# Designs tried in a protein design chat: VHH binders against Flagellar brake protein YcgR (ycgR). Part 130

Target 1, 263 residues: Flagellar brake protein YcgR (ycgR), of Thauera aminoaromatica (c4kar8)
Amino acid sequence: MAELSTPSPASPAPLDGGRGDELEKFTLRGARQILQLLQDLITHRGLITAHTGGGHSFMTAVLKVDEERGRVVLDPSPDPQANRRALAAPRLTCVTQLDGIRIQFPLVGLGEGQDKGRPALFAPLPAEMLRLQRREFYRLQVPLAHELSCLLKAEDLARKPVEVSARVIDIGAGGVAVVVPTGAAEFVIGGTLPACRLALPDGEPIELDLEVRNLNRQTQRNGTEQLRVGLRFAALPRAADTRIQRYIFKTERALNAKARGGL
Short names: E, the ipSAE of ESMFold2; O, the ipSAE of OpenDDE; V2, 0.75 times the mean of E and O plus 0.25 times the DockQ between their complexes.

## First folded at step 17 (VHH)

Design LD78 (from DX1 with S30N; framework vhh_7pa5_2; at its last look DockQ between E and O 0.56; V2 from the best seeds 0.71)
Fold by ESMFold2-Fast, scan of step 17:
Structure LD78 (fold): chain B 263 residues (1-263), chain A 121 residues (1-121)
Amino acid sequence: as target 1 above (263 residues)
Amino acid sequence: QVQLVESGGGMVQPGGSLRLSCAASGFTFNTYAMSWVRRAPGKGPEWVSYISPLGGSTDYADSVKGRFTISRDNAKNTLYLQMNSLKPEDTALYYCARDLDLWDSGRFDIWGQGTQVTVSS
């Protein structure tokens, strides 16, 4: 999904709350899972961008998990104003990354104090943590030489079925972005295109259902208009998911090897 | 590759001040807690001060509280120790140390060569 792929693992911007149904499967709510993930942030020295609202944020880190008191110990900002904003905020949105995994979680009830004579910020353990692997937001830019296409089953202006061969410009675990000539078919955001066929270089085309996520009309340098369509994979079978991931991985490795092959 | 280099030591009279610096290289400085540790002639190592990765939390040995201030400049990969109201008993070789633990300090893996501080009689 184009939307899901917009934030990179290095991006500090929080993901939107309106995507709850898309992100629920990546949300951890088990106390043991939350404790383990917080401990992983400590072990791997993950820096956290904490958003305090109003466009303000500061950098922090989890220094300790106090399981007995059910709280995290956070590094205060060396900027006293950032700490005052954080303490005044009803909620912090914390964003970090760990080995290409994007992690986001809320902290509510932030306080300040000392542990072992050391000043710190304290917050109750989060009730949930979002954990997105690189595959969920990574998008491979498809090499032109691959001539990767997706046969879309859509409708024209008269509601008659049409098949449109669209060029795939990027691909990820959640979907594809394609380009089609303007006027080739009608697309509506949220609409489903059933039984489309994704042609990968190796093997038979993959039959899959696609949901339209976004539409962008673009004017090329020569004045020709094209439509960029962002499409989400709906209920992707495991075999299809495996083939798509294999293509992404193989192509990325080949592109990296080609770049290094010069010297 | 991974290095810590201390500087700023010297001779000073009781009541004087010195500022120690520690230049870090070869690792992501802002993800590590750092400490200052000293070794006086004929004595074992004594932990002096701690600073958290982002610099928002500091701690001091009782012997130096109110007199020493630890700070860091993560943009410059540099750790500092401002030493005021120096006493003869502060005479020691001062080391900066990389702390493996973010909060429960005490496990150090990388040390500098040290910088000598002598508080003259």
Scores: ipSAE 0.734, ipTM 0.891, lowest interface PAE 0.9, mean pLDDT 86
Fold by OpenDDE, look of step 18:
Structure LD78 (fold): chain B 263 residues (1-263), chain A 121 residues (1-121)
Amino acid sequence: as target 1 above (263 residues)
Amino acid sequence: QVQLVESGGGMVQPGGSLRLSCAASGFTFNTYAMSWVRRAPGKGPEWVSYISPLGGSTDYADSVKGRFTISRDNAKNTLYLQMNSLKPEDTALYYCARDLDLWDSGRFDIWGQGTQVTVSS
């Protein structure tokens, strides 16, 4: 009587770790970044929906960032009941939008008090802020003045290795578009360009692998043909991703400030 | 165009009450802190009261504390100042002002034309 060993129940497939990793890419944890984003909310006068749980929320705003005390000053609700709920909540989930980007962050340890004799709500600085930029689709048009470039390691028509310095025309979290002279190299959609170098203004070039995703011939106003190459980041180190995100954020802020007539 | 228009001023006896209104236009009213500022004859401008964008925070000068109440209706883009127990020293041109800062009030970038309040026997 051969004891049929009942197959051990298959361990549940690890929850798709991919979504958590994607969210992490959008999460700011750096103190300076958090402070900057909070200051941007103040500067742009962003209204915040603060969720207290149980389906309840109230409108608020960041009135001030107190860096010395490590706290945010929030506008209380004109509804006393909303404030009571907020103070009783173990956590506030704050949701807002800045320049079309959804921002979400938790606040814990909410208290009421006064600053300079004015009533306010106070919370410690958030430990993290989620900036949900549809990164996959957002491309920053790179200002010409920034002179971003990417050194592409490609092959010519004879399959000889060539290095092509390409101007970066747009950049996103997922890749770059570059312009190269027609005939500078042969590009194949789906092909990988290994060990390329992306030059950002803030330091040393980033070495990375690029995948060719799109090829478009463009004719310039002067009649010169150029090739626009859409490139995906095939493998981006976390540090590189952070630098790219920082550049995009900083540049967007500057462009928006200029568009608003500030500088 | 950004505009503030005050109304509701007038002449009242000591101990009387007035309600000032300020209609705002040309900007997103509920995202700005607002203030009342007054100027008495021969005196410089005096800050009177502050209200936060959503109206949850208010502040008053010591000279008007307990007598004046600032409020706002963001749906109507209107700022109010209820003035009770008026005194002759409250006689001034009252201005609605948009605060440049959300919290650190004292700087203003937009003013109305003002409404005259006169408290006299």
Scores: ipSAE 0.884, ipTM 0.954, lowest interface PAE 0.5, mean pLDDT 90
Fold by ESMFold2, look of step 18:
Structure LD78 (fold): chain B 263 residues (1-263), chain A 121 residues (1-121)
Amino acid sequence: as target 1 above (263 residues)
Amino acid sequence: QVQLVESGGGMVQPGGSLRLSCAASGFTFNTYAMSWVRRAPGKGPEWVSYISPLGGSTDYADSVKGRFTISRDNAKNTLYLQMNSLKPEDTALYYCARDLDLWDSGRFDIWGQGTQVTVSS
């Protein structure tokens, strides 16, 4: 059988999602934790979507963890073009889910070869893996009819306090996304907005400290200009967290029931 | 509930071809590696071919390389073995087998009933 050269070592970057530093507490970095999670994927037969960039992806699986050589063995695609894209990509972003747990990890230094005559794709073990419960990654798209709002205590261009009532467009365990008219306030990524108020349909508004994570300008179909502001919950009390999760659960149930009744 | 059902065997002259099929049911087919294994008259089981869960990796016993092609259709839950240039030595009962291992074959937990292939002049 042909000997496979080990994949070239690389300095893998940490996992980078739209919530990079917010996800650090869910990131596994211990070698034993990583090996066990990869073995769990093998044992539970987890199918993996491997993203190669440019909107391309292919399905794969971890076939084996080779601890002695420090590498994973991946199922190649039966589509040769997918394999070529994977080998050309500077990294693969692998995403899978087992028992409601989302697992995400990068692979760098992917190579092709054979092990005991069997062709496969090989990569060094990832240096880190992201492991999230559904609650930790799920974002509910807020129905327009619910009219959820968040009162933002922000600053104008002159650094003076201003209050902006913002419509909530999505909500999850870690934060909300809101829309405001462009120019309503000065938002800076990394900036903090203390004592904002999130209005849920059932009960009193929740007082929250928020941190600006992302900004995106939008032009709506009717020509309206607005700013989408991604906000992280800072120091969320347990009672507030419970209310947010209850709202998400009840709304998801109601949306699923409507979909069944409408179909 | 878990079943593997082989078909496509028969009698053929040396140099002929056959295509075996294996219908899988009762389990998630595309998460298992699969193999073909055969039993010749008076002999024990002999591994013939392997295919990975998503079909990107295949392997063959030396005695069949270049003549046999394993494939799978995960949308139809079906495993195939295309057998060309058949020899009398290929006469055997052919089984499809579900592998508990994804890469290192050897822990087959479910087998079909087999389909007979007979190659004679």
Scores: ipSAE 0.663, ipTM 0.879, lowest interface PAE 1.1, mean pLDDT 86
ESMFold2 (binder alone), look of step 18: mean pLDDT 90; pTM 0.905
ESMFold2, look of step 19: ipSAE 0.636; ipTM 0.870
ESMFold2 (binder alone), look of step 19: mean pLDDT 89; pTM 0.900
OpenDDE, look of step 19: ipSAE 0.881; ipTM 0.954

Design LD83 (from DX1 with S30R R107K; framework vhh_7pa5_2; at its last fold request DockQ between E and O 0.50; V2 from the best seeds 0.74)
Fold by ESMFold2-Fast, scan of step 17:
Structure LD83 (fold): chain B 263 residues (1-263), chain A 121 residues (1-121)
Amino acid sequence: as target 1 above (263 residues)
Amino acid sequence: QVQLVESGGGMVQPGGSLRLSCAASGFTFRTYAMSWVRRAPGKGPEWVSYISPLGGSTDYADSVKGRFTISRDNAKNTLYLQMNSLKPEDTALYYCARDLDLWDSGKFDIWGQGTQVTVSS
């Protein structure tokens, strides 16, 4: 069985596809917007998880934005080894969260020194910052009882059109993950599946264009092979987005009520 | 209730050592810079030491640099001041203070009751 990790506001892990087109619309590049976000991190006392590569990270905070020198002042780690790793890294990936908004940004050219006798880490202002509301990265694990399915329009090995009914195992604002029997169709990362149909419990199926983002073959405990396919909504009308969000909200609320049970 | 409670003060001879503690409660301790401030009898407040939220940056008044060490344990919500080579001029009431600014210390909103340090032969 595949282990599925869903990004959450509490997760320190960087989001997949940080250089992907789907995150571009949430990326801030205006100097004033970047300065304001960094200042918001200071004002709201946001703690930052800084990833230095190789699975290593440390906790930091923006202590000051030095606009005159074009840099941020960061709290060093009390662990000297973490600081050495950070300074040796070509890039830090910084992840934080403010009131359900996930913020992620790179820092390049990290140095150490002191300002007015106080030791600190310094980095040039980031050229870009990613700002996502919870809905853009949250994934609901679909209850099996809901029997959520998506009719996929794909191609077989001979490049002939084929339709596959796939079970939806998770769903978010940006896409779905489905499982299909091995060999049911051919999927190519980056390929588009036009006019697929997502069936929600309430109402008629939603017609969607889906883009293949990832593929993972897995073997069930009973020896059955299946393919897990990650699919992005290529274009999602507001009405469809509203229906998907309503389903996610209602289902999450029901699951949370059961998890909090005993009263 | 936001509260800071100092302890560890006492009477000590010149050259002696003391370790002050400050227990914080009622707020997210790890997100605030903290300072120690002292007040000698008949004098105004004197800033003594600063520590950043995560403990990676520290600073000291020239009068105590090399003799005092500030530290924090964010898991225990506790601030410390290790005082070595104490001098009679270190005699003061020592306050734990929560800093409003993360970097330019000196603007405090919450203070403890203070703990008395007396250095005398």
Scores: ipSAE 0.743, ipTM 0.893, lowest interface PAE 0.8, mean pLDDT 86
Fold by ESMFold2, fold request of step 20:
Structure LD83 (fold): chain B 263 residues (1-263), chain A 121 residues (1-121)
Amino acid sequence: as target 1 above (263 residues)
Amino acid sequence: QVQLVESGGGMVQPGGSLRLSCAASGFTFRTYAMSWVRRAPGKGPEWVSYISPLGGSTDYADSVKGRFTISRDNAKNTLYLQMNSLKPEDTALYYCARDLDLWDSGKFDIWGQGTQVTVSS
């Protein structure tokens, strides 16, 4: 009695390291908390995607937490090449999901060895583990009909102030992605854009500070070039956060209701 | 319905080979460590071999090391034991077993019916 096939769960990609400031509040650093979360992965049989860099990854699992030796025991890959990449990597970025909670943690100092003749991969216990609910990592793709925009207070090439109205293409708890015409302003990764204004459909625009996290030049179907700008919310006030979460929730609920035939 | 079904046993002469299979169903096979365990006539269970959930770690009892090879195909939910250079002392009922523990073997909660291996001249 074989099942037709066992589809793999969607493997979550590592969160962008440039989001570290906004993720710090979800990062566990207590030794007791880390040990318990690793044990929960073992107990609930969590499968882990281990990223080795260069777009390479392999599936693994935590087989044991060896508290006395201060290490985790990982299932090696049956593919020797994957094991070689893992052992050569300066760090292993482990990503998994447990009961709708995203878990991400680094392992450094990975080595091969054995315990009583049984071979495995070993690493020191991680010093930190990221633990996120869906709302903390979810990015809503903004419907075009909403025409969400963000007024960016940026600078041109001559370092003179310019204001650019940018269309918001996605939004989450930690930031937005926008598009602007190429050349509308000068954006620098790590640069700050103070006192920008995010226009949500229901209410006054939200004033917020933004940090540029990534830039991607894109060519539209009609050949027009535009710049995709990834922006992080800096120190988002509670009231602004509430409005953004409400927008995301209402929009997602409306989209889900339409997918269910409006029920 | 959790189920393990062994097959591939039979009678062989000393020095012969057999390949055992274990079909798993009703649970997420790739998240469990698996073992082969055997029971010789009139004796208790003897652990034979271990394989980790994703197949990257294997281990063997000293009595079979170098002669037996455990493997798994997680896409087909199947566990295997390749048995070479068989000896009369390998005569036993062979079971595949699901282990609740991923590393330290010994918490077997589900067993198959077993498949008989008989090595005689």
Scores: ipSAE 0.760, ipTM 0.910, lowest interface PAE 0.8, mean pLDDT 87
Fold by OpenDDE, fold request of step 20:
Structure LD83 (fold): chain B 263 residues (1-263), chain A 121 residues (1-121)
Amino acid sequence: as target 1 above (263 residues)
Amino acid sequence: QVQLVESGGGMVQPGGSLRLSCAASGFTFRTYAMSWVRRAPGKGPEWVSYISPLGGSTDYADSVKGRFTISRDNAKNTLYLQMNSLKPEDTALYYCARDLDLWDSGKFDIWGQGTQVTVSS
């Protein structure tokens, strides 16, 4: 019975340089964001596959983040050979998952040492962390307490311009879902709503163009009918995209913290 | 249900050896740091040894350094303590404990019932 050598997980293909611009959207470079994500890995007890090159990898975990020294503490492999390879590598590529999101980050300058008499691997804090959220489909359910709103520039049944303040119920990188009172405006699937204003908690409303993608009538528990409108961001400035992403990330973190009993 | 069950304790003469085992269930064992803690008669609890989730980092109390070896088999969800050169002072109830933190020692959230180790002539 030939032991089918489970093919060594292929070294993650170097993120081809041409997709660089798209990857930048998912790359965290802020020190605070990086620290938070590393702390999240600790909190969730995430196991990490550290690639040392040449098709070699070992399992590790972030044991501690030492902010004062600007370093991460990693669990050494029980395999001394793996540790030797890791220490000899000019760069580690660390891969993990948190809440179904793939996280990838480089570590440079790996060393061995002791902290409080315990052996560990140490590396400077990563300069960047890639968080690959399947953005295309992910929608954050907006907490009711945030009271996000979108001012829709639409038309009524008489084609008269109307402004409708809509509650945002979910948000993603590609758009928002909102609820409006039935009859507040006429929405046409594929239609564009220009110069709408999305209100985020962190500052001034974002002006953006929205495309109507879907319409769903919903009956509330109280018997009132509402219209759910799915909207795509038709033209989103880079600065606006960044703000939206920041909001999503911050909110997800807060929700997860609550779910863990931390708040 | 989260559970730790110690075994392997007993009576041994000074200079003898014992191997303790701790079977873990109800949680992802490989993602937790684990410790051994002991309580001697009339004394408070004493931390004995620590092991990291993957087993690459270990630590020992000075009283047991060079004599005890902590290890784990994550595939079997089992923690071990090899105790060599046992002394009467090692007589205690030995507990397997799950560390609350991955690196900071001293706080535990889950304990076993303990296994008795008696070192006597």
Scores: ipSAE 0.889, ipTM 0.957, lowest interface PAE 0.4, mean pLDDT 89
ESMFold2, look of step 18: ipSAE 0.723; ipTM 0.900
ESMFold2 (binder alone), look of step 18: mean pLDDT 87; pTM 0.874
OpenDDE, look of step 18: ipSAE 0.885; ipTM 0.954
ESMFold2, look of step 19: ipSAE 0.725; ipTM 0.898
ESMFold2 (binder alone), look of step 19: mean pLDDT 86; pTM 0.867
OpenDDE, look of step 19: ipSAE 0.882; ipTM 0.955
ESMFold2, fold request of step 20: ipSAE 0.741, 0.741; ipTM 0.903, 0.903
ESMFold2 (binder alone), fold request of step 20: mean pLDDT 86, 86, 86; pTM 0.861, 0.861, 0.860
OpenDDE, fold request of step 20: ipSAE 0.870, 0.876; ipTM 0.956, 0.958

Design LD89 (from DX1 with T58K; framework vhh_7pa5_2; at its last fold request DockQ between E and O 0.39; V2 from the best seeds 0.70)
Fold by ESMFold2-Fast, scan of step 17:
Structure LD89 (fold): chain B 263 residues (1-263), chain A 121 residues (1-121)
Amino acid sequence: as target 1 above (263 residues)
Amino acid sequence: QVQLVESGGGMVQPGGSLRLSCAASGFTFSTYAMSWVRRAPGKGPEWVSYISPLGGSKDYADSVKGRFTISRDNAKNTLYLQMNSLKPEDTALYYCARDLDLWDSGRFDIWGQGTQVTVSS
């Protein structure tokens, strides 16, 4: 048996692509909030992927919160090499998920020792914890009647600049999914598309940088092939974020009202 | 259905070895701390060994330290107890137990049926 060092699907890679101000509203810094969230990880038996840098990670769990000493007790890895890497790291980045809520936090000052005669890893309580609720990952299915589009500034197969008007099929706080004809442009996961323009029904198009996150080729019922591209908002200003959230809220409310009326 | 099934017991001479296994089903095995608990004839239950959810922390009763080794294979949902240098005093019914607590061990909510270990000449 071997310990896996790669991030698992149950604990996705750390979130670090947004501006600091974008994640601030989801960051807990109150001592009691941090203690409560750590206790929730214990109560719900949340497994944690701890990233030690250099592409290395190991699976752990919070076994105990020691409020008197201001520290957490963590399950060591059964792989001694993983524990040595963790102790040598200046910081651990811990990622977990509880009922669709993504939780991420740093641990600094990791040590090893014993508690109740049992070997354990210890770290001071984190100064902050990121808690992203399901709603932040929610995607609104865009009504066809809204004709929502995003003008993508991309490259063709010959690396020549092209502009593609893509239909937005879903939208969330973190990005959009668009549909483009197969071959209209070349997309590479992790690639950036600068100065794209998202057209919302109310107001001027929003100029923003997009990062390609996923690509899915789909064949429609009529046999037509299309490329579905998942795009993350990069460096999104708060004013633009507010407009996108307002659109999502208004549209969701209208769709919910229509669905209830249809019943 | 949550269940634990022990196996590997038997009769062995003093100084011999046995390996006990416990097959877990019906719950997410890797998120629970596990223990081995034994009951000798005419006596109450005695905690033998503890293992943390990921297996990085282990503990033993003083009576078995240096002789017994607890381990787990979370991919196979199986708990093990390797017993070496067995003594007549180790004769007991051995239970696999699911620990309700991750660290402050001692509250067990699920037990197996037990496997008999007899150490005699």
Scores: ipSAE 0.726, ipTM 0.890, lowest interface PAE 0.9, mean pLDDT 85
Fold by ESMFold2, fold request of step 20:
Structure LD89 (fold): chain B 263 residues (1-263), chain A 121 residues (1-121)
Amino acid sequence: as target 1 above (263 residues)
Amino acid sequence: QVQLVESGGGMVQPGGSLRLSCAASGFTFSTYAMSWVRRAPGKGPEWVSYISPLGGSKDYADSVKGRFTISRDNAKNTLYLQMNSLKPEDTALYYCARDLDLWDSGRFDIWGQGTQVTVSS
């Protein structure tokens, strides 16, 4: 009914589409469902963040679904470097949000070409699309005053063990996103970080194993590079899950009270 | 409330250059493909150029290819047409048009009032 007319703000890192067992019930695989969802993105003018790996991404849009050729037409970047990275990537992880629904899908086999004289990027239709309601993807934006941090046990560029105290920028039921300076450590998508410690304001830090799910480079206005690292909780104990959900609920309630009180 | 306002037209000699601007307001500019369309005196509208929502794809009518360059600045909600090597047959009222189709072009729902370009010796 209501039309989404604005681009989403900076999107969170991609969710774990490569470990689809916990997300399988939200994954569309039917050809008709996929075509309809892609058409909905076109009709509602959804802007898409396409992640090319190594923390790089670019903004794009689905311009057309070409059913006859079984492909999507994507808006190339005006930045030629972004296009070169996209064409070199083994796959793009596309992320967008439509009317409160998070949509994520892979594109493989990206190519460059023209259609009726218009240059574009092309890819075969995705074989799957993830579609999530708010509660299934909700990520609390962590207030700076909480100073939420996660101690990561990783490796540096020289493959030596390093501990990185990373600021947590968002937290949800399934994981956290953190920010580290580029080069502070090497992160590999699919890699595991054992015995990390998540520090919540109330109580002792939570010890948990984390899995790297996504990486995004960010360049600040002053030119400084940072890496946003999306991390999934592995095998989360009930007590830890309860504490995380309690933190999210309490913090959201406090933020709503500030908005209501004019703070 | 939705508005497109063209500017930058004028009189120029053959071989000259002009840069047209189109200021957009009242809608999310970066989610629409945009076009320039022109209407010569006594003639119907002629599509001139297309640019995709994020600016990565551009297209031109054969009559202007190599001489005109379309661009957009989504931070300023502005569309541009750089017109070089102008010819008398480029004389027309130039319109900025919002394209409902992101790729196939042809469903323009909002037009500006136009800016006149006159190329005369």
Scores: ipSAE 0.715, ipTM 0.893, lowest interface PAE 1.0, mean pLDDT 86
Fold by OpenDDE, fold request of step 20:
Structure LD89 (fold): chain B 263 residues (1-263), chain A 121 residues (1-121)
Amino acid sequence: as target 1 above (263 residues)
Amino acid sequence: QVQLVESGGGMVQPGGSLRLSCAASGFTFSTYAMSWVRRAPGKGPEWVSYISPLGGSKDYADSVKGRFTISRDNAKNTLYLQMNSLKPEDTALYYCARDLDLWDSGRFDIWGQGTQVTVSS
């Protein structure tokens, strides 16, 4: 019975000091921004990898933000040894992802305590939080109301050309994910779908070439099987890129406004 | 569909032990705090125990402290309650509940159907 040594999560490479200026653009230092981001982590129930140094880490979560006391409440590890290491560490490096964005922040002054009789780890609010938006990896979840579609030019099992109208479920600068009925077409990972048409709400469809990057079969609640297809933009004209980015930005802004009760 | 299903209840003599299980489905179990709540005949619901998403934080009502142990297996999407040194006062319908909040107790958004625990001589 070979003990599958779970690969020790690679210590996040120290943010190489030379990229300091670029990292500053992505570093939040405002108290309100930090609080909001921590609250977003709670809302989205984001799990955090807390690195204690020496290649050690444990999983945690922000359970609560105590603004009055200026502290975060963290979920202790079920492993007492991990907690001991965490408490002994001069600094925790917390890493998580929210909406495809990598978030990294330090915690210093970790302590063990109780809140309302419940044991927890406590730390002062981070002084800074790094939010790395890799444009290439960010995927906007497309609101159902937008009804984005992509006309895929594919082949069926008989290699007969077929056109499939696929619903776009997420979109980013690098590509789209779509859902198609099972059996609508045959998709091959690494295959190119030429001259597809992406329909955005703001104008004529964009003609583009798509590369199949991943396939995932999904069973809907109603028992219907669908195929999720991840597609990369293989050749995107600059004008098309601009339109896509504009759509993403506009949609994100609208979603955020709605989430804030502004809509 | 989000669902909690309790099991492991039964009849036991005073001083006996039971282990309750709660199978969770339809949500990311490992990201939710979970609780056990019980309802004795003719009484209101009583919070029994809390466990944080990762299981590092546990809390108990004073009435069960030292006798009950809450645990979870996130890989199996299962919540447990080990009950030792059972007393007649522990007789209740025991519910597994999903905490709405990760830390603040008292609000639950999903409940199981409950499992009956009867402690009688």
Scores: ipSAE 0.886, ipTM 0.957, lowest interface PAE 0.5, mean pLDDT 89
ESMFold2, look of step 18: ipSAE 0.689; ipTM 0.886
ESMFold2 (binder alone), look of step 18: mean pLDDT 89; pTM 0.898
OpenDDE, look of step 18: ipSAE 0.881; ipTM 0.953
ESMFold2, look of step 19: ipSAE 0.684; ipTM 0.886
ESMFold2 (binder alone), look of step 19: mean pLDDT 90; pTM 0.904
OpenDDE, look of step 19: ipSAE 0.881; ipTM 0.953
ESMFold2, fold request of step 20: ipSAE 0.662, 0.682; ipTM 0.878, 0.880
ESMFold2 (binder alone), fold request of step 20: mean pLDDT 90, 89, 89; pTM 0.904, 0.899, 0.899
OpenDDE, fold request of step 20: ipSAE 0.873, 0.877; ipTM 0.957, 0.958

